# VHH binders against q9y6x5, part 249

Target 1, 379 residues: q9y6x5
Amino acid sequence: LPPKLLLVSFDGFRADYLKNYEFPHLQNFIKEGVLVEHVKNVFITKTFPNHYSIVTGLYEESHGIVANSMYDAVTKKHFSDSNDKDPFWWNEAVPIWVTNQLQENRSSAAAMWPGTDVPIHDTISSYFMNYNSSVSFEERLNNITMWLNNSNPPVTFATLYWEEPDASGHKYGPEDKENMSRVLKKIDDLIGDLVQRLKMLGLWENLNVIITSDHGMTQCSQDRLINLDSCIDHSYYTLIDLSPVAAILPKINRTEVYNKLKNCSPHMNVYLKEDIPNRFYYQHNDRIQPIILVADEGWTIVLNESSQKLGDHGYDNSLPSMHPFLAAHGPAFHKGYKHSTINIVDIYPMMCHILGLKPHPNNGTFGHTKCLLVDQWCI

## First folded at step 10 (VHH)

Design L8 (framework vhh_8dlx_2)
Fold by ESMFold2-Fast, scan of step 10:
Structure L8 (fold): chain B 379 residues (1-379), chain A 125 residues (1-125)
Amino acid sequence: as target 1 above (379 residues)
Amino acid sequence: EVQLVESGGGVVQPGRSLRLSCAASGFTFDDYAMHWVRQAPGKGLEWIGNIYESGSTFYNPSLKSLVTISRDDSTNTLYLQMNSLRAEDTAIYYCARGYTVYYRSGEYQTKFDYWGKGTLVTVSS
């Protein structure tokens, strides 16, 4: 019987939430499993890029989903932030569900993980749900568990995506303890429902379950705005992405646009593409624009308007506020083990190992996750 | 039937203050974010600000020092307090109900489903 894995993402679950709020169901899950306290994500710290990094083990410059809004200079194509199903955008990498289906004649199932409703290298997840935010967590869970129990060839890799606590983190900000306490209690209850459903169906003891997230959240304010219109006239450039990382496509000479931007705000770094810090691994892709603006933590770039977001993400991936966590339970994982930090790109080769798949070339290091696994030595 | 009715407009002298009201009916007022939007003669719509059901307020940066938005959920009323009025503030002021659409990309967008008919504010001597 092949091993099985369910990968669950709660969008925008900042690692620090675990220390500041009560999670009785998640703590019970961790007690009999493993916890990685911080996962260092990829830059930019946004939903589509980091979800694709989890399942490919690649930096954004390598997998090609470099932002939630993109422009490809070679093909002149535009990627919409409201879900784009053109395989062109996703074809620079091979996600784990494609590898799972092609190497071992196995099935994959997906409840709305980014990319799973797109044929990538002519392969779509065997079972999937088209994205619809109005579909409940319970309905997503019912479909995933049905597919895990009733598929031929067997579903060995399944994903489940949930929009919270990201939506509420944006609306209230992560420092709003009253509202965030309510939201996070609801998330913990959903984790309880997940575990109970898997136990009821006889899946719990033989299924590997990973609960993680793509990024964290930081507090924003109307007092921390960078008005781009005060720096440069909109006639000089096309805006590809705005905040907190602005992607600028010049309509005039690149150096002229750069000179208008470079000293505009003390709370924003302005980079020519070739000068983007190497540590970001955010340079070698045609979808990365000629000029990138990076706002300081908690600062929002606007176009002579306010930001209604009290929380945001996308900032420097070295910031602890941008880090999610990873918890896991199942036959592949130790019980009661805590690990401090891994890189988000390390999740992919670990998952390949658990499923017995040969990973495609990737930026992860399997050695970083060894201590989590019962069949490996932590030396 | 959802209705939003603005009031409190009129002719006001430069430098004075004015408070606009918006009376809401036909829905659970305290479940919605409420917005103020204005349109000056010959200009497009300009968003002034909003107030969430929690009481948190957000303002257009160009107007932030000049306006305050508040709400009274017991009377289903939205308010816009304007100070130091200038000739440039002459506009029709609209009350609007907002709702949020969440996208998988992690972005969310506020949209408006109901608008009042507006109240005219004229700033002149």
Scores: ipSAE 0.193, ipTM 0.604, lowest interface PAE 3.7, mean pLDDT 91

Design L9 (framework vhh_8dlx_2)
Fold by ESMFold2-Fast, scan of step 10:
Structure L9 (fold): chain B 379 residues (1-379), chain A 125 residues (1-125)
Amino acid sequence: as target 1 above (379 residues)
Amino acid sequence: EVQLVESGGGVVQPGRSLRLSCAASGFTFDDYAMHWVRQAPGKGLEWIGNIYESGSTFYNPSLKSLVTISRDDSTNTLYLQMNSLRAEDTAIYYCARGYTVYHRSGEYQTKFDYWGKGTLVTVSS
């Protein structure tokens, strides 16, 4: 039988939640599988960019989803959560479900992973659900498991996306132990439901399952605001994205806009595009704006109106608070193995190996994940 | 039927303080974030601030030092305390019920589904 993989994302699941809260179901999953304690995500540490990096193995400058709100300087198009269905935005890379369908005449299934409801290079996931936040985890799980068990050609790659704990992380902040404890316990119960469903359907022993996330979460405060209106007048620029990474499109001379911004706040770094630190791999794309502002951890960039977020992400990807984890179980993975750190772009070539696919050129390093896999030599 | 009724407006002299109230009925008040919004003559809506179900408050940065929002869940009442009133604070003040819509991109937006009819505050000598 061809190898099968289910990739599950719990949006905004900060790695150190595993150390500060109890996860009995997730710990049982890890006991007979592998845990990567920290996954170093890509910059910026936002949902759409990092979900697309997981399935392409590319930095944001290479796959083209450089933020949750974007402007393309060449075509003059705008991207937001209200118009994310235009293939133009997703066509700079080939995600794994497209490769899976084209190389081996296999099917892919998707429950709401970003990009899976968009035809990319004229290929859409064989089975998919249009994004709708009102659809329960149970309904998403039911569809995925039905497609994994009852498809021809066989579904060999499946994805499942869930919005928590990101939504609650934004609303309450990660330091609200009472509310976050309730949210995280519910997620652990959903993981228990997932494992139980796979066992009852006879899928558990032969299915590779990866549970991961796109980013973490950090605490914000009304005492940590950067008011951009006190730095520069609205007439000088168009705002493409605001916080915690602001994307500035100048309406006047770029140097003049830069000079008005560069010393405005001690809690914000201001970069001309060509001066963005190389370690971010966030420079070589027309969707990256001429001036980028990067707030310090826990600081929120605002206009003349306060942000209502008590938690946020998007910050420097070197920050442990921005890191998710990766847990995995199945025939491809060792049992009871813990690994310290991988890069989020390393997940793609590992998944291609498990599925027997030839990966497209990517920024991941297969060697970083070898110790997780039973068919690889680890030294 | 959801109702929000503002009260406490009127004519006040510059430099004085004023407290506005909003009486809520027809819903479980302590399940919702509540907002204050104002509209000065000939201008658009200006968000003043909100208070979450948890009691956490957030303010328009230009107004933070001048206003305090509080709630009394036992009486289903929202309050806006305004200090050091200026002529530019002349406006109709609205109480609004907020809810959040989460989007897959990781962004969320505050939406308002119910508004009071407003209470007029006139700051003049």
Scores: ipSAE 0.142, ipTM 0.577, lowest interface PAE 3.9, mean pLDDT 91

Design M1 (framework vhh_7uia_1)
Fold by ESMFold2-Fast, scan of step 10:
Structure M1 (fold): chain B 379 residues (1-379), chain A 123 residues (1-123)
Amino acid sequence: as target 1 above (379 residues)
Amino acid sequence: QLQLVETGGGLVKPGGSLRLSCVVSGFTFSSYAMAWVRQAPGKELEWVSSISGSGGSDYYEDSVKGRFTISTDNAKNTLYLQMSSLKPEDTAVYYCARTEYKYSGEWTPFDLWGQGTQVTVSS
């Protein structure tokens, strides 16, 4: 019987929500499992990049999903989340479900984790759901648990993605305690439903479950806007991605575009690609544009318009507001253990260890997660 | 053929109630999130409420929370906005709009709009 793992993501679940709100179901899960209080994600702190980093253990410059909107300078292809099914964009890495299926004749199942409905290196998740935001958490959970119990070869790796609290974080902002309290209580109830469903089906005691997220959320304001149209005319560049990290493809000389942008606002940093800080690990990929603008926390880059977004993410990955958490339960994990911080790229080699898979070369460090695992020593 | 048709607007006194309806045709209604967006005279468009295609998740702007209820009837391809305790500040053209919550963690821009229905709250 091979070990089994269910990886669950609640998009945009900022780590400090755990300290500011009550989560009775999640706290019961943690009491008999492990909690990592902060997960340091990869830059840029966006959904597609970080979800792919979790399952590959790679920085964005290495796995190739460098933003939610991309342009590849070599092939001249454009990417958006409306054409994310082109394998070209995902083929610079091997996600864990592909490795899982190619080793030991195992199956994978996916309820809408980014990339799972795309054939990557000619391998698609054995069972998957095409992305559709209209599908309830309960339906996603029903499919995942059915596949975990009723598959041959057996499903050993399963993923489940849910859009909240990110959707509400954008609409209300993370400092709206009344609205966020309601949303987070609903998420806690879904975690309760998840645990109860797994217990009812006899899966709970033998299944490893990881609950995590891709990023956090920070408060934005109409008083914190950077108007790009006041800096530079649209005729000088093509905009590949806007906010809070703008990806600029010059239509004229790069140095001329850079000089027009460099001193436009005290609330953004303007980088030539080769000058992007090394700590971001965001330089060595053809999909990273010649000029990158990075807004300060809580500032929104706009094109001569207001923004109704009260919360956002994508900012510097050193910011605690951008960090998610990780909680886990199951036979691989200690009970009642709390850990301070890991890197999001560390999740991949840990999951490979739990599943008995040989990891592809990656940027994670297995030693960072050893203390979470019962079969390891914290030395 | 892709069409949103709003009805139910009109003149109502402060404290009154109205129910707006939006009949959808030309696409699979349950596959999209739907929204109500309003525009008061001389003001910008203001998002009011959204509902997931499953009907399981609903969202409200703070000034309408507890007073407005968004709902869907998938069998009738119809989106509703039940408005109660109406205030003069609620006076606006109300638009039904189609949206989607993207993998990118962002709501899509509204890509299909109704023609709007006028709601006037006055004595």
Scores: ipSAE 0.023, ipTM 0.525, lowest interface PAE 5.6, mean pLDDT 90

Design M10 (framework vhh_7uia_1)
Fold by ESMFold2-Fast, scan of step 10:
Structure M10 (fold): chain B 379 residues (1-379), chain A 123 residues (1-123)
Amino acid sequence: as target 1 above (379 residues)
Amino acid sequence: QLQLVETGGGLVKPGGSLRLSCVVSGFTFSSYAMAWVRQAPGKELEWVSSISGSGGSTYYEDSVKGRFTISTDNAKNTLYLQMSSLKPEDTAVYYCARTEYKYSGEWEPFDLWGQGTQVTVSS
């Protein structure tokens, strides 16, 4: 029977939460599996970009989902959640579910992972759910497990997305121990439910399960705002994305716009596109705007307004607060192994190996994940 | 002449239902994500729900999940919020807002606001 993999994402699950809170169900999962303590995500550290990097193994400049809000200067198209179904935005890469369906003549299933409800290179996930945050984790899990057990051709790759703890991280901030404790306890209980459901259905021992996230979360404050309107009039530019990475499309003379912004705040870096640090791998795509503003950790860019966010992400990917974790269990993985760090782009070639798929060219390094796998030797 | 006009607020008993409507004028509705945001007396603004211009993606604050439903009628340039099982804590001024920079599951800034419609849930 072909190998099977379930990839689960808890949006905004900061790696440090594992050290500061108790996760009895996740700890039991890890005891008989593997833990990667930190996953270094791609810049910018946002939901759509990092979820697509996990399933393509590519930096954002390569896969084309460079932000949660985008503008393509060549085609003059705008991307936000209002345009999330246009395949144009997703077609610069081939996600693993497309490869799975085409190379192995097998099915893929998705409970709301970003991109899975979009036909990419004329291929849509065999089974999928349209995103609706009101649908419970239980209903998502019921659908995914039904598809894993009752499909022909067999579902060999399945994804499950849950929006917490990101939503609560934004609302309360990661430093709110009481509220975050409640949210994270609920997530741990959902992990317990996941394991119990898989055991009850006879899937647990033969299914590879990865639990990961796209980014972390950092504390914000009403005292740490950068008011863009204090530095530049809206008539000089079109705003493509705002905070904490602002994407600026100049209407008049790029140099004049840059000069108005460069001294705007000591808590914001202003880059011409060609001056964006090479370490970000965030330059070589038409959807990256001519001027990019990068706020310092915990600072929020606003347009003459207050911000209700007590937590945010999108910041520099070198910041530990932006890093998620990865835990995994199943026949492909060692038992009781702990690893310190991998890059988020390394997940894709590892998943391709587990599924027996030929990976598309990617930015990941299979060697970084070897020590997690029973059929590999680490050095 | 960009304008958002809310209607449908009022006084309702706990457990009751109301449907809020927001009529959009002056821009291409289907090109924007739309949101409902509320403000209870003496409290800060709270995001309630959002919908993509295509209608394909919906998002809700945890306290309203299963009770409220956001929808659009693009032909009428109208955004709706169907509210059921209303509680006293749902008492607030409800604002229709336009979002250009909305992210999945996240609190987002808003660039256009309506005047608001009062919802009062009391016995």
Scores: ipSAE 0.005, ipTM 0.419, lowest interface PAE 10.7, mean pLDDT 89

Design M11 (framework vhh_7uia_1)
Fold by ESMFold2-Fast, scan of step 10:
Structure M11 (fold): chain B 379 residues (1-379), chain A 123 residues (1-123)
Amino acid sequence: as target 1 above (379 residues)
Amino acid sequence: QLQLVETGGGLVKPGGSLRLSCVVSGFTFSSYAMAWVRQAPGKELEWVSSISGSGGSTYYEDSVKGRFTISTDNAKNTLYLQMSSLKPEDTAVYYCARTEYKYSGEWTPFDYWGQGTQVTVSS
């Protein structure tokens, strides 16, 4: 029977939480596994884009999920962050579960990872749960472990998604140590439950488990707002996405819209699409709008309204506050090894190697993760 | 039709306790989070507490933490706020409201509100 991999995401788990809070269960997991202290995610540092980058190894301009809210200039379709299931949005890439299922005698299972409830290139995850935030971590874990043990063809790739600590990070902000310590302790307890469940079912010693996240979180404030309505009237543009990266579709001449926006605030950068910094890899897709506004860390773009968010993400991917971590345990991984940094796109070719899959062309570099793996030589 | 109805408000002395109830109809807690939001006279709306789904996580504003407890009874479609050690500063109209945590990682704005119940803390 082939190698098996469970990929777990705790949404919005900022890397430096590991240094500022105690995680006894996660520490035990890492002690007999590997830790990557920082994962440099893709721009923009949002949930849908980064979750799809993890499973495709591609920058957002290449996989097509360029934001949580999108407009496609060629087809004139709109995508909302309300769990849109139109395959059109997901078909610019081939995620790992699709490749896994196209190999003979393999199945995939998913507990709510973005895209797993959508048929992509006419292939949907063999077992999946439709997204519902009210479904407990225990129920998601019960389904995943049942599918890992009881499926034919065997489930060799499984995913599990959990909304915390992102939901609490938005409500309280990452600097609220009392509320964040409570939330992060609960997550550590869930990691303990995960490990215990896998041990009780006889899965732990033969299963590769990756625990990671899509982005971090930064502190926001009512004192750090950019009012877009003070710059430009709504009649001049269509707003595709607002904050902290605003996507502007001009209704008049693009240069006139740009000129109204470019000097509006010292706390955001205004880019014509062709002037977006190359380091973002955020230019070559019809879903990237003609003008992009990028707020400085901790600043929120608003429309004559106050923001209730005390924490947010989506900011420049060079910011350490936007970085998650990666921990892993299993027969493919060394024990007690720590690594400083990888790129989030590097996770995909590593996972393909573990599963014996031929990766689709991707932006990751296998060499960046080889030191984590027992079957690779690290200089 | 979708409806939220609050009860349980009243006049209470400092240090006292009250339990607020919100009966919901037209939806269930399995797809939604619920919140308590208050408005003191002449002040803006202040979020107090939230609970996500039927067995969900609970969240509190710092000034009420340890004094207030949010809970649900799914069989009765009822949201509760148990308030203890009440202070004059807790005097407000209390609303229950519906929200949702979206797949995108954001809480939706409160889309349905009750009519409110008055809580007055004074001698």
Scores: ipSAE 0.015, ipTM 0.503, lowest interface PAE 6.4, mean pLDDT 89

Design M12 (framework vhh_7uia_1)
Fold by ESMFold2-Fast, scan of step 10:
Order: structure tokens, then sequence, then C-alpha cells
Structure M12 (fold): chain B 379 residues (1-379), chain A 123 residues (1-123)
């Protein structure tokens, strides 16, 4: 019978939360599986871009979801919020659920993972839920486990997405120990519920489960604001995305806009598109704007007003505060193995290997994850 | 056409009561958490109370707990704040606000605000 994999994301789960809080259920999961302590995500460290990188193995400039708010210079289309369902935005890559359905005529199932309620290359997950934040974790889990257990053709790839701890990280900030402790305990209880459900249904021993996240979280403050209106008049540009990475579309000469911005704040870097550091892999896409502003960690770019966010992400992907973790359990994975770091783009070729799929060309390196797998040699 | 319109403010004596109303239009009211936020003269915005879209969960700032009650009438697309035992310290402009979790956990508190209604508590 074909191998099965469930990919679970808890949005905004900063890697070092594992060191600062107690996770009895997650720790039991890891004891019989593997832990990658840090996953180096892609730039920009935002939800839509990184979730799509996990399932495509591509940098944002290659898969086309370059931010949660985007403008495409060629077609003149706007992606104004992160829930746009126009397939145009998603068609620059082939996510793993599409590959799974097309290569082996197997089924895929999805509970709320970004992109799974959109037909991509005319293919939508065999079973899916339209995105709705009010749907409980329990309902998402009930649907996924039903589809995993009783589908024909069989569901071999399933995804499950949950909005926490990201929502609370934004509201309280990651340094609010009391509120974050409460949220993280609830998440650990949900992990316990997940494992218990899979055991009760007879799925646990034969299912590969990956628990990961798209990014971390850093503390923000009303004392750390960059007022863009003090730098440049709004008549000179169109704002495509604001904070902590601002995407600027000039209405006048690009060099003139750049010169007005370049020395405005010591707490942000201003890049012409061609000068964006190569290490970001954030340059070669029509949806990346001519000028990009990158705020320093913990600084928020605003338009002549305050920000109520006490936590945020989107910052430089070299920052440990932006890194999630990866834990996995199942027949494909070693037991009790701890690994230091992988790149988030490495998850895709690893998942393709587990499922027996031929990966599309991607930016991941299978060798980086081979030590996690029982069927691979590791030094 | 997305709008929040507050009414019900006014002048009241200490120990008195007022009911604020917020009529919403252009979105499915019951799908959003709603909040009341106030701003006293020369002070920063202060969150007062929130209610879930289902109406099943309510939350209050400690200084108003037991004195204020938040509620909704989904059939009328109206959010209420019943204020009792009012104190001079409750004098503020009161805003209703929509609290929506964006897809993918991109939470932004109070993404839509009303124009505000003035509440003055004085003798």
Amino acid sequence: as target 1 above (379 residues)
Amino acid sequence: QLQLVETGGGLVKPGGSLRLSCVVSGFTFSSYAMAWVRQAPGKELEWVSSISGSGGSTYYEDSVKGRFTISTDNAKNTLYLQMSSLKPEDTAVYYCARDEYKYSGEWTPFDLWGQGTQVTVSS
C-alpha cells in the first residue's frame, strides 16, 4: 500500500518556544520521532510565502507568492489580502498535492492550508475545506482523519493548518510569558488530541506526520516605529505592502524615490530591486517591486500612526526569532534523532521521497534531510 | 460600503447608565469578533470589551468588569455596550471596531473602525 503523510502547520511557532515552555505531548511525539531545532525559512518571513515554499520547495521569487500583499507589474493585478483565490497568483509553481494527484492518481486532502482551496494548474485537492478561521481544530481534524481512512483512490497526502500561535503572537508579543504560556499549552493539548485520534483510528503506526511552522515571531513596540510619511510624500509612490518589508512602486523616477528614502531611518535598509542581497533569493519576479524597504528586527513601518501589534514577522530570514522548527514521527523517520538546521525549501523533496513522487525542479537539497530518514545512510 | 456607525453617547451623571449601539453594514456580522475601544481626552486608545461572532464569549477590561455588558443582535446587525454605574473616568470617545483574523494567522486587531460616539460623565 502507498505511504501516507500528514503535514501539520501551527502558524508562527517560533523555534525557541520549545526551550522556554513545557510541551509534554509534543515532547512525547519527538521522543519516538525526529526534531529539527531550526528551520531556516525563506525571505520574506510571512505566512503565505513560507507555506507555499514548504509545499513547492521553491524560493518566493520562483513560486510567485512573494508577500501577503502583492502587485503584478506585467498584468496590473492586485493581491490585496492574503485570501485571494485567483489561480493566477498560485500558478508559477506546482505544489505537492497537485503532483500527488497527477503522478499516481492518488487523492490529497486539505484542512485550510494556504492555496488548497484554489485550483492550481486546473487541479484542486481531492478533499478540501474553503478557508474559514472560525472552524475549530477538532472539525479540521475530524475531516482530515475521515478522508485519510476511507478514500478511493486513497488519500496519501493531507495537510492541516492552524492559525495559532501566530494570532496571539501578534496580539501579545512573544515576550508576554503569561498569555503565550496559555496559548502554547492549548496548542500542546491539540497535538495530544491529534495523536490520540490517530491512535484510536488505527492510523498512527502507518502514517508519517510532520509538525512544523512557517516562521517565528519577534517583539515589537510603539517605541520602535518608522514613519514612512516623514520620509516621502505619498504622491511620489504607490504602496504595495507596508511592514516590516515595504514594497514601493514609484509614480516618478525610481532613483528620485530611492534618494528620498535611503537615509530616512537608521532602522531600515532601502534596496533598489537589483541591489537586494543575493542571500534573500528575492529579486527575480515581476511581483517584487522596484524599491524594497526592510525594517530591522522589532521595528514597524507605519504611515503617520501607531501600531497595535506587539509581535510581528517578515524580517530577515537569518534571524533566529524568525525560524520555526520541524518535528516528525512515522515509519519513514528515525526515533529519538535530533538535527540542528535545515532550509524550509528542503521539506518538499523530503516529502516527495517519502511519498514516492518525482519532485518538480526545486531549490531544496535532499541530502540535508536524509539523516532524518530510516531508508537513508547518514554519517 | 463597509461601515460601522455608533450612536447612544451623551452626557450622564455619575452612577448613571447609557447604552451604545453600533450598526454594521457591508459584511456578515456574525462572522467577526467585535470590540468596543475608547479614548479619553489626551490619552491613548484603551480596549474596553470584545464579543465573539457567535456571541458565546465576552471579554472585559478589569476597570469595567461587572459594570459594562457587551452583546449583539445578529438579526439587526447591531453591537451594543450597556454601561452602568458610570464614573467620571469613563468619559471618552467610544469606538466600535471589527476584530478579524486574516487568513493564515495574519491577525490585525481592529481592521475596521467606526467614527466614535462621545460619552461624558459629569455632574
Scores: ipSAE 0.005, ipTM 0.225, lowest interface PAE 11.1, mean pLDDT 88

Design M13 (framework vhh_7uia_1)
Fold by ESMFold2-Fast, scan of step 10:
Structure M13 (fold): chain B 379 residues (1-379), chain A 123 residues (1-123)
Amino acid sequence: as target 1 above (379 residues)
Amino acid sequence: QLQLVETGGGLVKPGGSLRLSCVVSGFTFSSYAMAWVRQAPGKELEWVSSISGSGGSTYYEDSVKGRFTISTDNAKNTLYLQMSSLKPEDTAVYYCARTDYKYSGEWTPFDLWGQGTQVTVSS
């Protein structure tokens, strides 16, 4: 029988939440599985980019989902929520569910993972749900477990996405212990429900399950705002994305726009595209704009308005506050093993190995995850 | 000539219903996400709901889930918010806004706003 893998994402689950709050169900999962304490995500540390990096093993400049709001200078297309289902934006890479369906003639199943309701290279997940935030975790879980048991060809790769703790992290901020404690306790209960459902259906002992996230969260404040309107007039540029990484498309000479911005605030860095630090791997794509502004951690870029966000992400990927974790359980994984750090792009080649798929060229390094796996040499 | 015009506000009793409408002009709103944002007296702006330009994806703040329904009529270039089981806490000025709202409640910049319509829930 082919190996099976369920990949679960809790959006915005900051790694250090594991140390500051109690997770009895997640700790039981980890006790008989593996924990990676920090996952270094890709820049920018946003939902769509990092979810696509998990399933492609590519930096954003390579897979083409470079932000949650994008403009493509070659085609003149704009990526917004209305364009999230245009295959154009997703076609610069091949996600693992497409590879799973095409290489092995197996089925994939998806409950809300970004990109799974889009035909990518003319291939859509065999079973999927159109994105709708009102659909409960229970309904998503019911569909995934049904598809894992009752499909021909067999479902060997399944994904499950949940919006928390990101939505509450934005609303309350990660330092609101009362509200975050409530939210994180609910998530731990959902993990308990997941494990119990898999046990009830006889799937638990033979299914590989990965629980991870795309990014963390940092505290924001009305005292930490950068007003772009005090730097530059709206007539000089088109704003493609605002905060905490602003994507600026000049309407006049690029150098003139850069000169107006470069010394405007001590709490943001201003980069011409070619000067973006190499360590970000955020330069070689037509969807990356000629000028990028990067706010310091906890600072919000605004247009002469107050920000409603008490928490945010998108900041420098070297910041521990931006890092998620990875936990896994199943026949492919060691029991009771703790690992310090991996790169988020390393998840893809590990998953390909577990499923017996040949990975597409990618930026991950299989050697970084080999110590998690029972069938690999670990020095 | 880009404008958003809200109507449908008023006074209702707790447990009542209202439908807010927002007529957009000067752009094809099916090319943009649309949102409802509210502000109670003396409080900050609170995002309520968003809908994708295709109408296929909808998003809600937790306190309104199951009570409010966002929808669009592309032929009329109109955004709606159907509000049911209204509470005194829903009393606010409701604004129609153009935005990009992504997964997980991420709030992207609102670049066009209506003038707002007052909703008052009291007996």
Scores: ipSAE 0.000, ipTM 0.377, lowest interface PAE 11.1, mean pLDDT 89

